# VH-VL binders against UPF0215 protein NEQ431: the designs that were tried, part 19

Target 1, 198 residues: UPF0215 protein NEQ431, of Nanoarchaeum equitans (p61151)
Amino acid sequence: MKKFARFIGIDDGYFVRNVHKKTKLIGAITKHTILDGVLSREITIDGDDVSEKIIDMIKNSNHYYQIRGIILYGITFAGFNIADVELIYKNLGLPIIIVMERPPKDIFYKAIEKYKPNGIELIKKAGPIYKTKTPFGYTYYQVYGIDKDTASNIINNLAIVSKIPEPARVAHMIARGVTKGDSSKPRAGGDSNPGPAG
Key: E = the ipSAE of ESMFold2; O = the ipSAE of OpenDDE; V2 = 0.75 times the mean of E and O plus 0.25 times the DockQ between their complexes.

## First folded at step 11 (VH-VL; framework fv_becotatug)

Design k3 (from k2 with heavy chain V101T; at its last look DockQ between E and O 0.30; V2 from the best seeds 0.54)
Fold by ESMFold2, look of step 11:
Structure k3 (fold): chain C 198 residues (1-198), chain A 127 residues (1-127), chain B 107 residues (1-107)
Amino acid sequence: as target 1 above (198 residues)
Amino acid sequence: QVQLQESGPGLVKPSETLSLTCTVSGGSISDYYVHWVRQAPGKGLEWLGVIYYSGSTDYNTPFTSRLTISVDTSKNQFSLKLSSVTAADTAVYYCARDETTKEYGSGWIYEGYFDYWGQGTLVTVSS
Amino acid sequence: EIVLTQSPDFQSVTPKEKVTITCRASQSIGSYIHWYQQKPDQSPKLLIKYASESFSGIPSRFSGSGSGTDFTLTINSLEAEDAATYYCQQSNSWPYTFGQGTKLEIK
């Protein structure tokens, strides 16, 4: 990446089902791997509003026309609030990369079928799951509006301390910090663990 | 640190209901699922079912009609009831923790392993 | 239901030897397998999660590998305290299932 490319990473915050009705949705805008802005919205636990909240937070940001792509930390948010990648792409014109540390288990798909059956189509729109080797192990991903090889290069350029790209990793940390009060702490005598086991 | 402790009657008569309690201490119970697993004397481990702090459950298929798992959030306690018991239900019963959201914001990702187990309680079903 | 078949059922082993226990799943479960050690009259203890990730505080002589349907637990230099029954457990599908167990004894 010759130019300073901006990406937005998106993740939701901590919640307790049947106690909380909503949680935070955090967008972390990076210039390359350096945090350049933070956006926040609320989403409904097990609701249907995450896609419109993503669209709203990005479209109304001062960085909208500089953002080159959206990196979602998983396709589900706040439980069964499932991102509609087609709707997001149509409204924003931005490629979408969904990142995950492991491919979903069968239990995940069964839970969607049982508790959020209209979400099956949303899962299918995200297409097949690919994997790419990073210095920190394999990262699993899906793409919308971008080919898998270009997405692999983006993941590798942005994954500098873990196999999860910095925009998504930082969004996760901020979301946890503002909803649970503690995102992480350094280990005694040094820096935090540099990445997950492969 | 998280600790789990099973309690309940050690002897149950056939056709009656087996009732056990799992008391959880030392951590936030809203962050994980509690599972029940049993082990007949000299036999392997058998998964019975799971409950999340919110009250949602999934049961192993053979137990669907007899098993009820519940939670009392005011006491940080989980309960197991198994109705219409027979000698085949004689076992050590464990409750175990499955921490389902270690990565913040990943509502569909969960661990799937049991990092903390209770000490187990033997329940004998006999006439 | 996913059946997990362990091999061997029983093994008598000399201290300091390398021990390998296998677990075969009846269908692909990715890396969603976990290994436990159970000593007599004790609850199971987690050793390895997600096929190959050591749980906190577990001695480095324990390691795991595999993906899909074939998985192994390895003890690289057996200690006397490792005499126990070992179980694999899958978390890919409900119900969670366990292998039948592998009992290790010290010669």
Scores: ipSAE 0.557, ipTM 0.793, lowest interface PAE 1.9, mean pLDDT 86
Fold by OpenDDE, look of step 11:
Structure k3 (fold): chain C 198 residues (1-198), chain A 127 residues (1-127), chain B 107 residues (1-107)
Amino acid sequence: as target 1 above (198 residues)
Amino acid sequence: QVQLQESGPGLVKPSETLSLTCTVSGGSISDYYVHWVRQAPGKGLEWLGVIYYSGSTDYNTPFTSRLTISVDTSKNQFSLKLSSVTAADTAVYYCARDETTKEYGSGWIYEGYFDYWGQGTLVTVSS
Amino acid sequence: EIVLTQSPDFQSVTPKEKVTITCRASQSIGSYIHWYQQKPDQSPKLLIKYASESFSGIPSRFSGSGSGTDFTLTINSLEAEDAATYYCQQSNSWPYTFGQGTKLEIK
C-alpha cells in the first residue's frame, strides 16, 4: 500500500434518539493531509441500512477507483446501525479498517445482544481487535480484506494529528460540523448507552 | 469551566421522598451524561444512576423502584427523587459529569469516568 | 456486579515515600478503571482514567497501570497534600462500581 494512497474515512453525524430518525453518514476521501472529496448520505437511527448506504456512497463517487481502502470510525453507526464488512467488501472490493479509541466495553456487547438480534453476527465478521501504537497513543482496530500488519502501517501513516487516522478524523469533523453545528464541540447525542435497567 | 452544584433539603423524614437538584453552569448540559453518586457517612461511594440530557435514564438495580432522575434543559438542571427513604439513605449525594465519547460504535457513549463533581449535599433521613 | 477490592484499606506513610495502591476486579474489565482522590469534606477528584491516563492538572507523581483484573495506582513521591482516601472505579459493566477505598495518612 502506497504511503499517500487515497482512503475514505466514514463516520456518522450527531443525533438524539427519540428526536431524530436519521442522521448524516459522511465519507471523507483523503490523501494524507489533503481532503479530496466529501460524500454524504443519510442513515436510519438504529436501522440496518448503513452498509448499503456506504456501498452506494462510494460506488457512485467519482473517486471510487482512486480509493484504496475504507476506514470506519467504529462498526456501528447512527446508534445500532451495524456495518456489514463482508457485504461492503464484496461489493466494493476495498479493504476495510475499523478504528476505535478503545476496545468495546461489555456494556456495548450487551446492548447489541439486546437491541440487534443479528448484531453479534455482524460484529464477529470484523474479527479480532488489534492495537497499534501511534505517536498519539494506542489505536485499536479490526480488519477485513487486509492483513493486520499492513493495516497497522496504514493507521500509523495516517495518524497525523491524532491516534485516529486522518480520513476518519476528518469524516468525524465534517459529520459533527454539519449536524451539530460545530465540529469542535464534544461528542454528544445518539445515546446508544444501555444502563442496568435499559 | 463546568460546575455542578447539588441542592435540596438536608433533612427528610422517613417514608418521604428525597428530592435533589443538580445545577450545571459554565457549559451546556446537552453534551454530557450526569450521574448521581452517594456516600454514606464514613463509607464508600455508591453509583445510583445516570441520565442524558435527552432524558434517557438508567438506574442501579437496588433503586429501580424508588429512584427517578430527570432533566430540565431549560434550567440546565438535573433532578433526583428517591422515594420511601429510610435511615439507610442518609448520605452525601453527588452529581457528576460524564462526557460522551465514541467507542467502537457511533453512538455517543459514556466516557466512563467522572471528571467534574458537585460539592455534594448531605441528606439526613430522620424523624 | 463487578466487585473492586482495593489493597490496602489503610496506610500510614512518610512523605517522599513511594505508595502503591492496588485494585482487583472480580472479572476482567480491560482498562476501564479510573482512580479518584477524596479529601475530607470534599468531593472525589479524578486522578487517572482508563488505568493509566493522567487527568488534566494531576501531578506527575501520580500514575496508574494494569489491565484485566489487576490495577495499580502509584504515588511516586508522596506529598503531605496527598493525604486522602483513594477509590478505583470501573466502567466496563453495569452497574458502575467503586472500590471500598484506601485511606492514606501522612506521618
Scores: ipSAE 0.683, ipTM 0.876, lowest interface PAE 0.8, mean pLDDT 91
ESMFold2 (binder alone), look of step 11: mean pLDDT 88; pTM 0.915

Design k4 (from g4 with heavy chain K102R; at its last look DockQ between E and O 0.34; V2 from the best seeds 0.00; counts 0 for: pae E 3.9 > 2)
Fold by OpenDDE, look of step 11:
Structure k4 (fold): chain C 198 residues (1-198), chain A 127 residues (1-127), chain B 107 residues (1-107)
Amino acid sequence: as target 1 above (198 residues)
Amino acid sequence: QVQLQESGPGLVKPSETLSLTCTVSGGSISDYYVHWVRQAPGKGLEWLGVIYYSGSTDYNTPFTSRLTISVDTSKNQFSLKLSSVTAADTAVYYCARDETVREYGSGYIWEGYFDYWGQGTLVTVSS
Amino acid sequence: EIVLTQSPDFQSVTPKEKVTITCRASQSIGSYIHWYQQKPDQSPKLLIKYASESFSGIPSRFSGSGSGTDFTLTINSLEAEDAATYYCQQSNSWPYTFGQGTKLEIK
């Protein structure tokens, strides 16, 4: 892939599980440091619609054919709304890179097992977790429809100001900004990942 | 800067309920997970439980039948109640902050470390 | 629960020496280990998070390393003020657990 190809980063907005039923899903289309477009949908807290919404969001975008890959900020959205990478790939034909700051705790997997019957199966589709060293630290990632080495290169090319690739970082900022009011403020009550008690 | 402060009676009789309050200042309680940790005199640290902003709680197994952690958002306070106390419950009790962080998903979960602690409050169980 | 075993339990050291404290987990916990310093009559203080990341305001002489089951806290060039008990803590699994502590005394 070209060094400055367009990628779309995807992340979700702020929510409080006991208060909100939905939150925003944001797609940020970037070319290196350039933001070319912003897409948005709503997704259901702990729902099963994030894959469909991702597909709809990208497919209906004027930028669809300019995008060369999808960078997901994690595989779970709006709590336990888990992306089906296989489904997304089959529909869009775009390679998917899931990025995260660190491998999930065992607690996370236990929570998925408890609250999402198909959750573990969906997570397994994402394959093993790899790591790549960026100037800002290690970025952990999973891939679908692309080899891990190419993905590593993409992550490193897009790790411009942090270890999170720029498309995903920008998506996160936008999502938080429009839902919480300030993308720079710490998470406040956005308990999208409850403990074992739910 | 966030500050936590434990408060409550320093003396509790056996079989009674130990009640403590953790008051958070310098920030909203909604921003953090709050854990309770205790330390018996001359001993190590023992995790008791955690409360989430949503009100959800997790307790360490030995305390599931006796421990209740709650939150009062209007007062920016967290509470701990430990029933049927014995001398074994004599300890310094801490509340500690655990900030939320993004991890493997769009959700924000606890960091897993305690970056801010209260000063602790000694509770002695004695007749 | 995950058991964390620290070594040594106690160590008397001379200022400016290098100190190494180990923490072994009963099962793999990735990098979800954190180190605290506790001085007498004080609350624990976070030193290292996620095995190797220094917390804000912590002197550079403190460092952490390891992954999986074996972790190390290192104090390069020990200072007198470093006399304290050190604890490791895991956050990989419920319940959270602490090591038994390592007490450092300065000669």
Scores: ipSAE 0.689, ipTM 0.875, lowest interface PAE 0.8, mean pLDDT 91
Fold by ESMFold2, look of step 11:
Formats: structure tokens, sequence, C-alpha cells
Structure k4 (fold): chain C 198 residues (1-198), chain A 127 residues (1-127), chain B 107 residues (1-107)
């Protein structure tokens, strides 16, 4: 990709179902891997407004004409508020890359069928899941408005500290920091990260 | 650190309802889900079901007509009720923790492994 | 339902041996398999998550491998305290299922 290319990474913040009605939606704009701006909106937990909020956040920003692509951290936001990549692309004219750490489990699709059945069509619009090898492991991704090989190159150029590209990784950190007060996930004793020496 | 503790009657008569509670301490109940697993004496492990923080449940197929799992968030307690029990329901019953994880973005579901288990409680079905 | 078949059901082992336990799934489950150790009258203890990721505090002699349908738990240099029953468990699909168990006994 070109020197100075800007991307916006998008993720949502911390929430508790049945307690919170809304959470934050964060857009992190990077020039290559350097944070250049932060945008925010609110979205409805398990609602239907994330696509509208993504469009509004980007289109009304001073960065709109400089952004070359959108990197979504997954297709679901604030629980089962599911992005419509077709609608977003139609309104913004920007290629979309959806990134994830692992392909979804079968039980995820069953949960959508049970709890958010109108989301199945939105998931289908996002097309097949591809994978690309990075220095940090395999990154799984979907594309809309861009070919998979170009998206793979973008992911590899922007994944500098984890297999998740910097715009999405930074959006995640900001979203968690402003809603939970701490951007890191809690350590669960004997989890994948070692606990304190015994 | 999270602790789980099962409690309830150790002896239940056939055709009655087995009723157990799992009391959770040492963490936020909203950050994980509780599953129930049982083990007949000398046998392997059998997954019974899970409850979401929202109160929704997923049950193992043989138990859908007899099993009720519920949560009382004000007491940090999860409950299991198994109706119409027989000798085949004699087992050690465990509650087990499964943390939430991101799935395809923010559709949070559980990790799928059990990092903390209660000590287990033996329930014998006998007349 | 996904059936997990472990092999062997039982094995007598000596300390310092390399021990291999297999788990075969009736359909592909990616890497969504986890391994537990259970000693008599104790709750299961998590050893390996996601096929190959060691749980925190687990001795390095325990390792896991595999993807798809064929998975392996390896104990590189057995210790006497490793005598226990070992279970694999899948989390790809409802219902969660466990293998039937593999009992290791010290000779």
Amino acid sequence: as target 1 above (198 residues)
Amino acid sequence: QVQLQESGPGLVKPSETLSLTCTVSGGSISDYYVHWVRQAPGKGLEWLGVIYYSGSTDYNTPFTSRLTISVDTSKNQFSLKLSSVTAADTAVYYCARDETVREYGSGYIWEGYFDYWGQGTLVTVSS
Amino acid sequence: EIVLTQSPDFQSVTPKEKVTITCRASQSIGSYIHWYQQKPDQSPKLLIKYASESFSGIPSRFSGSGSGTDFTLTINSLEAEDAATYYCQQSNSWPYTFGQGTKLEIK
C-alpha cells in the first residue's frame, strides 16, 4: 500500500446486556500505523443502527476524503448489532475489510439464528472468510469492494504488533478504555497468560 | 480468584426433582457463564447445559424436557433443576466457569473450556 | 452430536516415559478441543485449551497438537503425580461433548 495511506478501524466498547442500552462505537484513523484521529458515536446493544452510525461517523468527518479503507473488527458490534457491508459500501464508496482472530464456531451461527435471525442475511452479504499468514499467526478476513489479495497485503502492512491490523487494534483499545476504564482484558488466573509465579 | 460451590440435597427419590445451587464468588458474574456437567460414579463427564447472563439457556438434547437452569444475579447463584429423576441420574454434579470471548466481533459468547470447577456434589437417586 | 473417541482407554506407564493420548472427533471441529486431568475424587483440571495452548501453571511436559478431527495430548516425561484420567472436550458445536476418558496408571 501507499505511503501515508489512511485507514479507519472500527470497534465497539464494553457493555453488559440487560444493564446498558448503548455503548460507544470508536473509529481509529491511522496514517499507515500512526494514530491520526479518533471518532466516536453511540450504538444500541443488540440493535440495528451500527451501519448508519459507521456511515454517519465517517461521512461527516474531516478525514472522509483521505480515508482509503475501512477495517471492521468483526461484523458484530455491541452484541448482535450487525454491520451491513453492502449499505456501508454504497454510501461511502470505501473498501471494507472485516478482520477476526478465528473463524466463527458453529455455535455462533446457531446463536444468531436463535437471537438475531434478521442478521443472517447481513452475514451472508460479507461473503467467504479467507485467511492470511502474518508474523503473528493467521488472520481471518472478509472483503467487500476490494479483492482478497489486496486486502491480504493491507492486513500484513498494518499488523505490526498482533495479527489484528493497527487501526482495528487501536479502535478496540480506545473503545474498551473509555467504556470499562481499562483497555486490557482481565487475567483469569490460570488462563493463556501465565499468572504470577507461585 | 473465582470460586464455585455446589450445594443441595445428596439424596433424591425417583420421580422427584433434583435441585442444586451453584454459588459464585471472587469475580463479576457478567464476565462469564456457568455450565453444569455431571459424572456418574466410575463414568465419564456429561455436559448438561449453560445459562447466559441474560437468562437464556442451551441444554443437552436428552435433557430439554426435564432440565431447568436459572440465575439469580442478586444472590450470585445459578440453579439446576432436573425433574422426573431415575437411578440413571445418580452422579456427581459440577458447575463450571466459562469466560466470555469475542466471536466475530462483539457477539460475545464463551471461550468453550472450563477453567474453574466447583468441588462437585454427589446426588444419589434411591428410594 | 460430535462424538469424541479417545485412545487408549487405559495404559500402564512408568515415570520418564513419553505418553501419547489421542482424541478423534466424528466431524471437523477446527482447533476447538480442550484437555483435562482428573484425579480420583477431584474435579477436572484444565491442561490444554484450543488444541495446543497450555493453560497457565501447567507443567511444560504437557503439550497438545492437532486440528480438524485428530488431536493428541503428549506427556513428554511422565511424573508419578500424572497418574489420572484424561479427557478431551470439544466446544465447536452444541452439545459440548467429552471423550470417554483415558486412565493412566503407574506400573
Scores: ipSAE 0.314, ipTM 0.706, lowest interface PAE 3.9, mean pLDDT 86
ESMFold2 (binder alone), look of step 11: mean pLDDT 88; pTM 0.919

Design k5 (from g4 with heavy chain E103L; at its last look DockQ between E and O 0.62; V2 from the best seeds 0.00; counts 0 for: pae E 5.1 > 2)
Fold by ESMFold2, look of step 11:
Structure k5 (fold): chain C 198 residues (1-198), chain A 127 residues (1-127), chain B 107 residues (1-107)
Amino acid sequence: as target 1 above (198 residues)
Amino acid sequence: QVQLQESGPGLVKPSETLSLTCTVSGGSISDYYVHWVRQAPGKGLEWLGVIYYSGSTDYNTPFTSRLTISVDTSKNQFSLKLSSVTAADTAVYYCARDETVKLYGSGYIWEGYFDYWGQGTLVTVSS
Amino acid sequence: EIVLTQSPDFQSVTPKEKVTITCRASQSIGSYIHWYQQKPDQSPKLLIKYASESFSGIPSRFSGSGSGTDFTLTINSLEAEDAATYYCQQSNSWPYTFGQGTKLEIK
């Protein structure tokens, strides 16, 4: 990997289901591990617009031609707004790495089947979950448009204070900070079974 | 820091409805899940169901027709109702906290373990 | 429903000995197993989360291992205060289930 390669980390902000209709989508652009830019859009809670918002946010940035990859903090955003990695890759030509601290439970997949059944195909496009050892523990990841060993190297080069790579970790902190007022506060309103009424 | 306390009648007649309240103090209920677990005298632990701050619920299969779990956010209280009780429902009833954590991009990933438990309340179904 | 079977159901043990308790799941649950200690007339107390992660403030003599279907709780040097009933609990699938319990008593 080039000494100062740019990556964009993507995460969503805090929300309360049945109170908020939208939340923030944050892109954190790093040059290696140094924050170089922040992008934002709004996405619909449990909606279908996250892929288009990611594409628009990156294409319209001053950094588009310098970004070498996209690091998604999970595949779901604002509840059941699920990224289409194939669509994103086709429109941007950028490799995608999805990072997680732990693999999803059966309960998560069952909730998708029940409440967002069209999301199953989007999850399948992201392929198998791999793991890589970092100094901070195992990081779980999926890849699209990049081989798993190259992605493992990228994760390890960018995971400097946590097993989550800096672009995604910083995006998470910014998203929480601007929506809840404090990046250290727990997320609310998200559950894998949104219930019959909402 | 966070404290959970079950309360309600300790004696319930057969065929009636068992009704319990879990009161949360020393913290906010807005950011986690509350589960109900029971333990018959001298027996093991049995998971009954979960309610989220959002009001969504999941119940253990045998209880889906008899169990109602609800939340009153203005009072930091969760409630359990179990209808048509029999002697087999005699147990210590616990409420327990399960905190949410982001492990896959949304706030839908549970920790899945119970870090805070109430003291438990014995409910006897008699005669 | 995922059935968790613990072994042994009961064990009388001498202080300072190594004690192992096993929990077998009826199907694979990854590492989504948690261990609790319950003393008489008390609520359960979390010991180990996610098969092998020690919960905050738990003595180092308690450890957990396993993945898939076979899990073990180990007490490496038993103390008298460890006399209790121990439960495993899975969180991979609804409904959450507990093992039947393992009661440890001091000889």
Scores: ipSAE 0.159, ipTM 0.671, lowest interface PAE 5.1, mean pLDDT 86
Fold by OpenDDE, look of step 11:
Structure k5 (fold): chain C 198 residues (1-198), chain A 127 residues (1-127), chain B 107 residues (1-107)
Amino acid sequence: as target 1 above (198 residues)
Amino acid sequence: QVQLQESGPGLVKPSETLSLTCTVSGGSISDYYVHWVRQAPGKGLEWLGVIYYSGSTDYNTPFTSRLTISVDTSKNQFSLKLSSVTAADTAVYYCARDETVKLYGSGYIWEGYFDYWGQGTLVTVSS
Amino acid sequence: EIVLTQSPDFQSVTPKEKVTITCRASQSIGSYIHWYQQKPDQSPKLLIKYASESFSGIPSRFSGSGSGTDFTLTINSLEAEDAATYYCQQSNSWPYTFGQGTKLEIK
């Protein structure tokens, strides 16, 4: 894969579970440091529509055929709206890299089991969690439709200013900016994983 | 810099309800989880529960029937209520901040460590 | 709940010595272990997060290591001001739990 291939990073916007019913889904198409396009949809809090929205968002984009891969900032969106990587791959034919700052806690899995009956099955499709060392620390990741070593290289090539690959980082900034009002604010809101009793 | 401060009565009678308030300053409460931890005299630390500004809570099992944690966003305060107290509830009570982080999900969850603590407030249960 | 067992419970040490405190979890918790220092009549202070990451402002003599079930807090060269009780804490599973503490006294 080319070093400066176009990738789309995907993340969701700010939400408060007891206030908002939907939030933004943002796709940021980047070529290294260049932002080429921004896509947006709405997804349902704790819903099941994120995969369909991702597919719709990318398929209907003028940039679809320029994209070489999808970088998801986590597998869950808008709370417990879980991406089906198999479904997305079958429809788009694009390799998927899921990036995260840390491996999930057991608490996370327990929450999924409790609140999303089909959630664990979807998560299992993402496969094992790997880690790669970037200049900014370890990036944890999962892959679908691409080998882990190639994905590691992609992550490292795109870890430009943080351990999160640029497409995903930019998507995150945009998503938070347009929903929260300021992407530069400290990490706030968007409680996606309530406690077991929550 | 974020600061937390516990406040409440230092003396509570048995069977009454212990009420404490944690006031957060130097930052928005919407940015963090807040935990309550207590420490009996000469003993270790015991986790009581957690709350997010949205109101979502989780309690340690032994306290589920007696503990209520709440938030007042307008006052930047978190509250702890522990009912039916006994001498065993005598302790220094702390509120502590847990910063949010994006992990596996798209939203933010607790980091899992407590980077800022209140000074603690001693509550003695005595008749 | 996950039980964290620290060792030793107490240690009397001389300044400039290397101190090692261990924390063992009853089950695997990955790297979701954190270390705190508590001095008398003070609130706990975060030292190490996620097993090995130093918190901001913490002296370099403090370090952490380990993964899974066995973790270690190391003070490379003990200072007099390091007299305190140290606690490990896990955040992998509910409820959050602490070790019983390790009290360090300086000779």
Scores: ipSAE 0.732, ipTM 0.893, lowest interface PAE 0.8, mean pLDDT 92
ESMFold2 (binder alone), look of step 11: mean pLDDT 88; pTM 0.917

Design k6 (from g4 with heavy chain Y108L; at its last look DockQ between E and O 0.57; V2 from the best seeds 0.00; counts 0 for: pae E 2.7 > 2)
Fold by ESMFold2, look of step 11:
Structure k6 (fold): chain C 198 residues (1-198), chain A 127 residues (1-127), chain B 107 residues (1-107)
Amino acid sequence: as target 1 above (198 residues)
Amino acid sequence: QVQLQESGPGLVKPSETLSLTCTVSGGSISDYYVHWVRQAPGKGLEWLGVIYYSGSTDYNTPFTSRLTISVDTSKNQFSLKLSSVTAADTAVYYCARDETVKEYGSGLIWEGYFDYWGQGTLVTVSS
Amino acid sequence: EIVLTQSPDFQSVTPKEKVTITCRASQSIGSYIHWYQQKPDQSPKLLIKYASESFSGIPSRFSGSGSGTDFTLTINSLEAEDAATYYCQQSNSWPYTFGQGTKLEIK
């Protein structure tokens, strides 16, 4: 990877379903692995606004023309707010890599079918799940607007402390820090599967 | 540190309702979910169901008509009620913690494994 | 419902021996399998999560492997305290299910 390539990692913050209506959406812009900017928006828990918020966040940033790709930490945000990679790509012209620690369980797909059925099409748009070996284990990923081998190289160049690439890992930490007060607290994401549709 | 403790009557008559409480100390209960698991004497483990912080539940199929799991968030207490019991319901009953995780990707909204268990309480169904 | 079949049901073992316990799922569950140790009159204790990830504080002699339908728990140098019943559990699909258990005894 080039020394000056910028990527934006995106993740959502902590929330408690039935208590909170919104949570934070964080974009962490890195130059290689060095944090270079942080962007923030709010998204609706179990809503439909994450794709629009991602587009708006990036288009209105000082870094837009320097960003070479988007790294999403999963395809779901704030519960069942599901990213539309096709819409994001059409509006930004930026390749998208979705990273995961593990492929989704059957329970997840069944919950989407029951409680967010329009999300099935959005998940299908993200294509097949690939895997790549990193020093920290296998990272699972999907691609849109970029080939899988180029995405694998990007993941391996940016995964320096975990199998999750640094832009997404930092976005995760910031999102948890600003919503829960401490990024090192146990994971929390609100209500369970199948959670109320929002 | 998180601790779970089951409590309730150890003897229940057939056709009555088995009622147990799981008290959770430590942590915020919004950060994990409580499952109920039982083990008949000398037998394996059987998952009964889960309750979410919101109060919604998922039950194992044989128990859907008899099982009620509830939560009192002001007391950090989870309750299990199993109606119309028979000798087949004699078991050690456990409550167990399952942490939440990010949905789709690094995990669903919970991990799916049980990192903390209560000590278990034996409930005998006998006249 | 996903059936988990463990093998063997019972094994008499010698200290320092390598022990292998298998768990086979009736359909693919990815890596969504977890291993527990249960000693007499005690609650289950988590050993391995997600097929191969050691839980915090678990001795390194315990390891797990596998993906899809075939999974293995390995104890690389058995200690006397490892005499227990071992269970696999899947979290891929509702309902969660456990294997029938594998009892290890010291011979």
Scores: ipSAE 0.444, ipTM 0.767, lowest interface PAE 2.7, mean pLDDT 86
Fold by OpenDDE, look of step 11:
Structure k6 (fold): chain C 198 residues (1-198), chain A 127 residues (1-127), chain B 107 residues (1-107)
Amino acid sequence: as target 1 above (198 residues)
Amino acid sequence: QVQLQESGPGLVKPSETLSLTCTVSGGSISDYYVHWVRQAPGKGLEWLGVIYYSGSTDYNTPFTSRLTISVDTSKNQFSLKLSSVTAADTAVYYCARDETVKEYGSGLIWEGYFDYWGQGTLVTVSS
Amino acid sequence: EIVLTQSPDFQSVTPKEKVTITCRASQSIGSYIHWYQQKPDQSPKLLIKYASESFSGIPSRFSGSGSGTDFTLTINSLEAEDAATYYCQQSNSWPYTFGQGTKLEIK
């Protein structure tokens, strides 16, 4: 894969579970440091529509055929709206790299089991969690439709200013900016924490 | 800089309810989880529970029947209520901040460490 | 719950010595271990997060290592001001738990 191929990073916006029913899903299409396009949809908090929204968002984009891969900022969106990587891949034919800052806590898995009956199954489709060392620390990742070594290279090539690949980082910034009002604010405020059960 | 401050009565009678308030300053409470931790005199630290600004809570098992943690966003305060107190509940009570992060997707998960603590407030249970 | 066992419980050390405190978890917790310093009549202070990441403002003489079940806090060159009780804390599973503490006294 070319070093400066276009990738789309995907992340969700800010939300408060008891206040918001939906939040933004943002796709940022980047070529290294260049932002070529921004896509957006709405997804349901704790819903099951993130996969179809991702598919719709990318398929209907003028940039679809320029994209070489999808970088998901995690596998869960809008709380417990879990991406079906198999479904997304079958529809779009694009390799998927899921990036995360850390492996999930056991608390996370327990929460998924509790609140999303099919959640664990979806998560298992993403396969094992790998890690690669970037100049900014370790990036953890999962892959679908691409080998882990190639994905590692992609992550490292796109880890430009942080351990999160640029497409995903930019998607996050945009998502936060348009929903919370300031992309520079810490990731906070959204009641999507799987820990508390009450 | 974020600051937390515990406040409440330093003396509570047995069987009564211990009520404490944690006031947060220097930042929005919506950005953080707040934990309550206590420390009996000369003993270690014990985690009591956690609350998010939305009101979601999780309590340590021994306290599920007696502990209530709540939030008042208008006052930027968190509250702890521990009912039916005994001498065993005598301790310094801390509230501590825990920032949320993206861990495995969009789910905002607290960091799991406590980067800012209140000074603590001693509560003595005595007749 | 996950039990964290620290070693030693107490240690009297001389300034400039290297100090090692261990924390063992009853089950694997990945890197979700954090270290705190607590001085008398003070609240705990975060030293190390996620096993090995130094918190902001913490002197370089403090470091952490480990993964899974065995973790270590190291003070490379002890200073008099380091007299305190140190605690490990896990955040992998509910409920959050602390080690019993390690008290360091400076000779």
Scores: ipSAE 0.662, ipTM 0.862, lowest interface PAE 0.8, mean pLDDT 91
ESMFold2 (binder alone), look of step 11: mean pLDDT 88; pTM 0.910

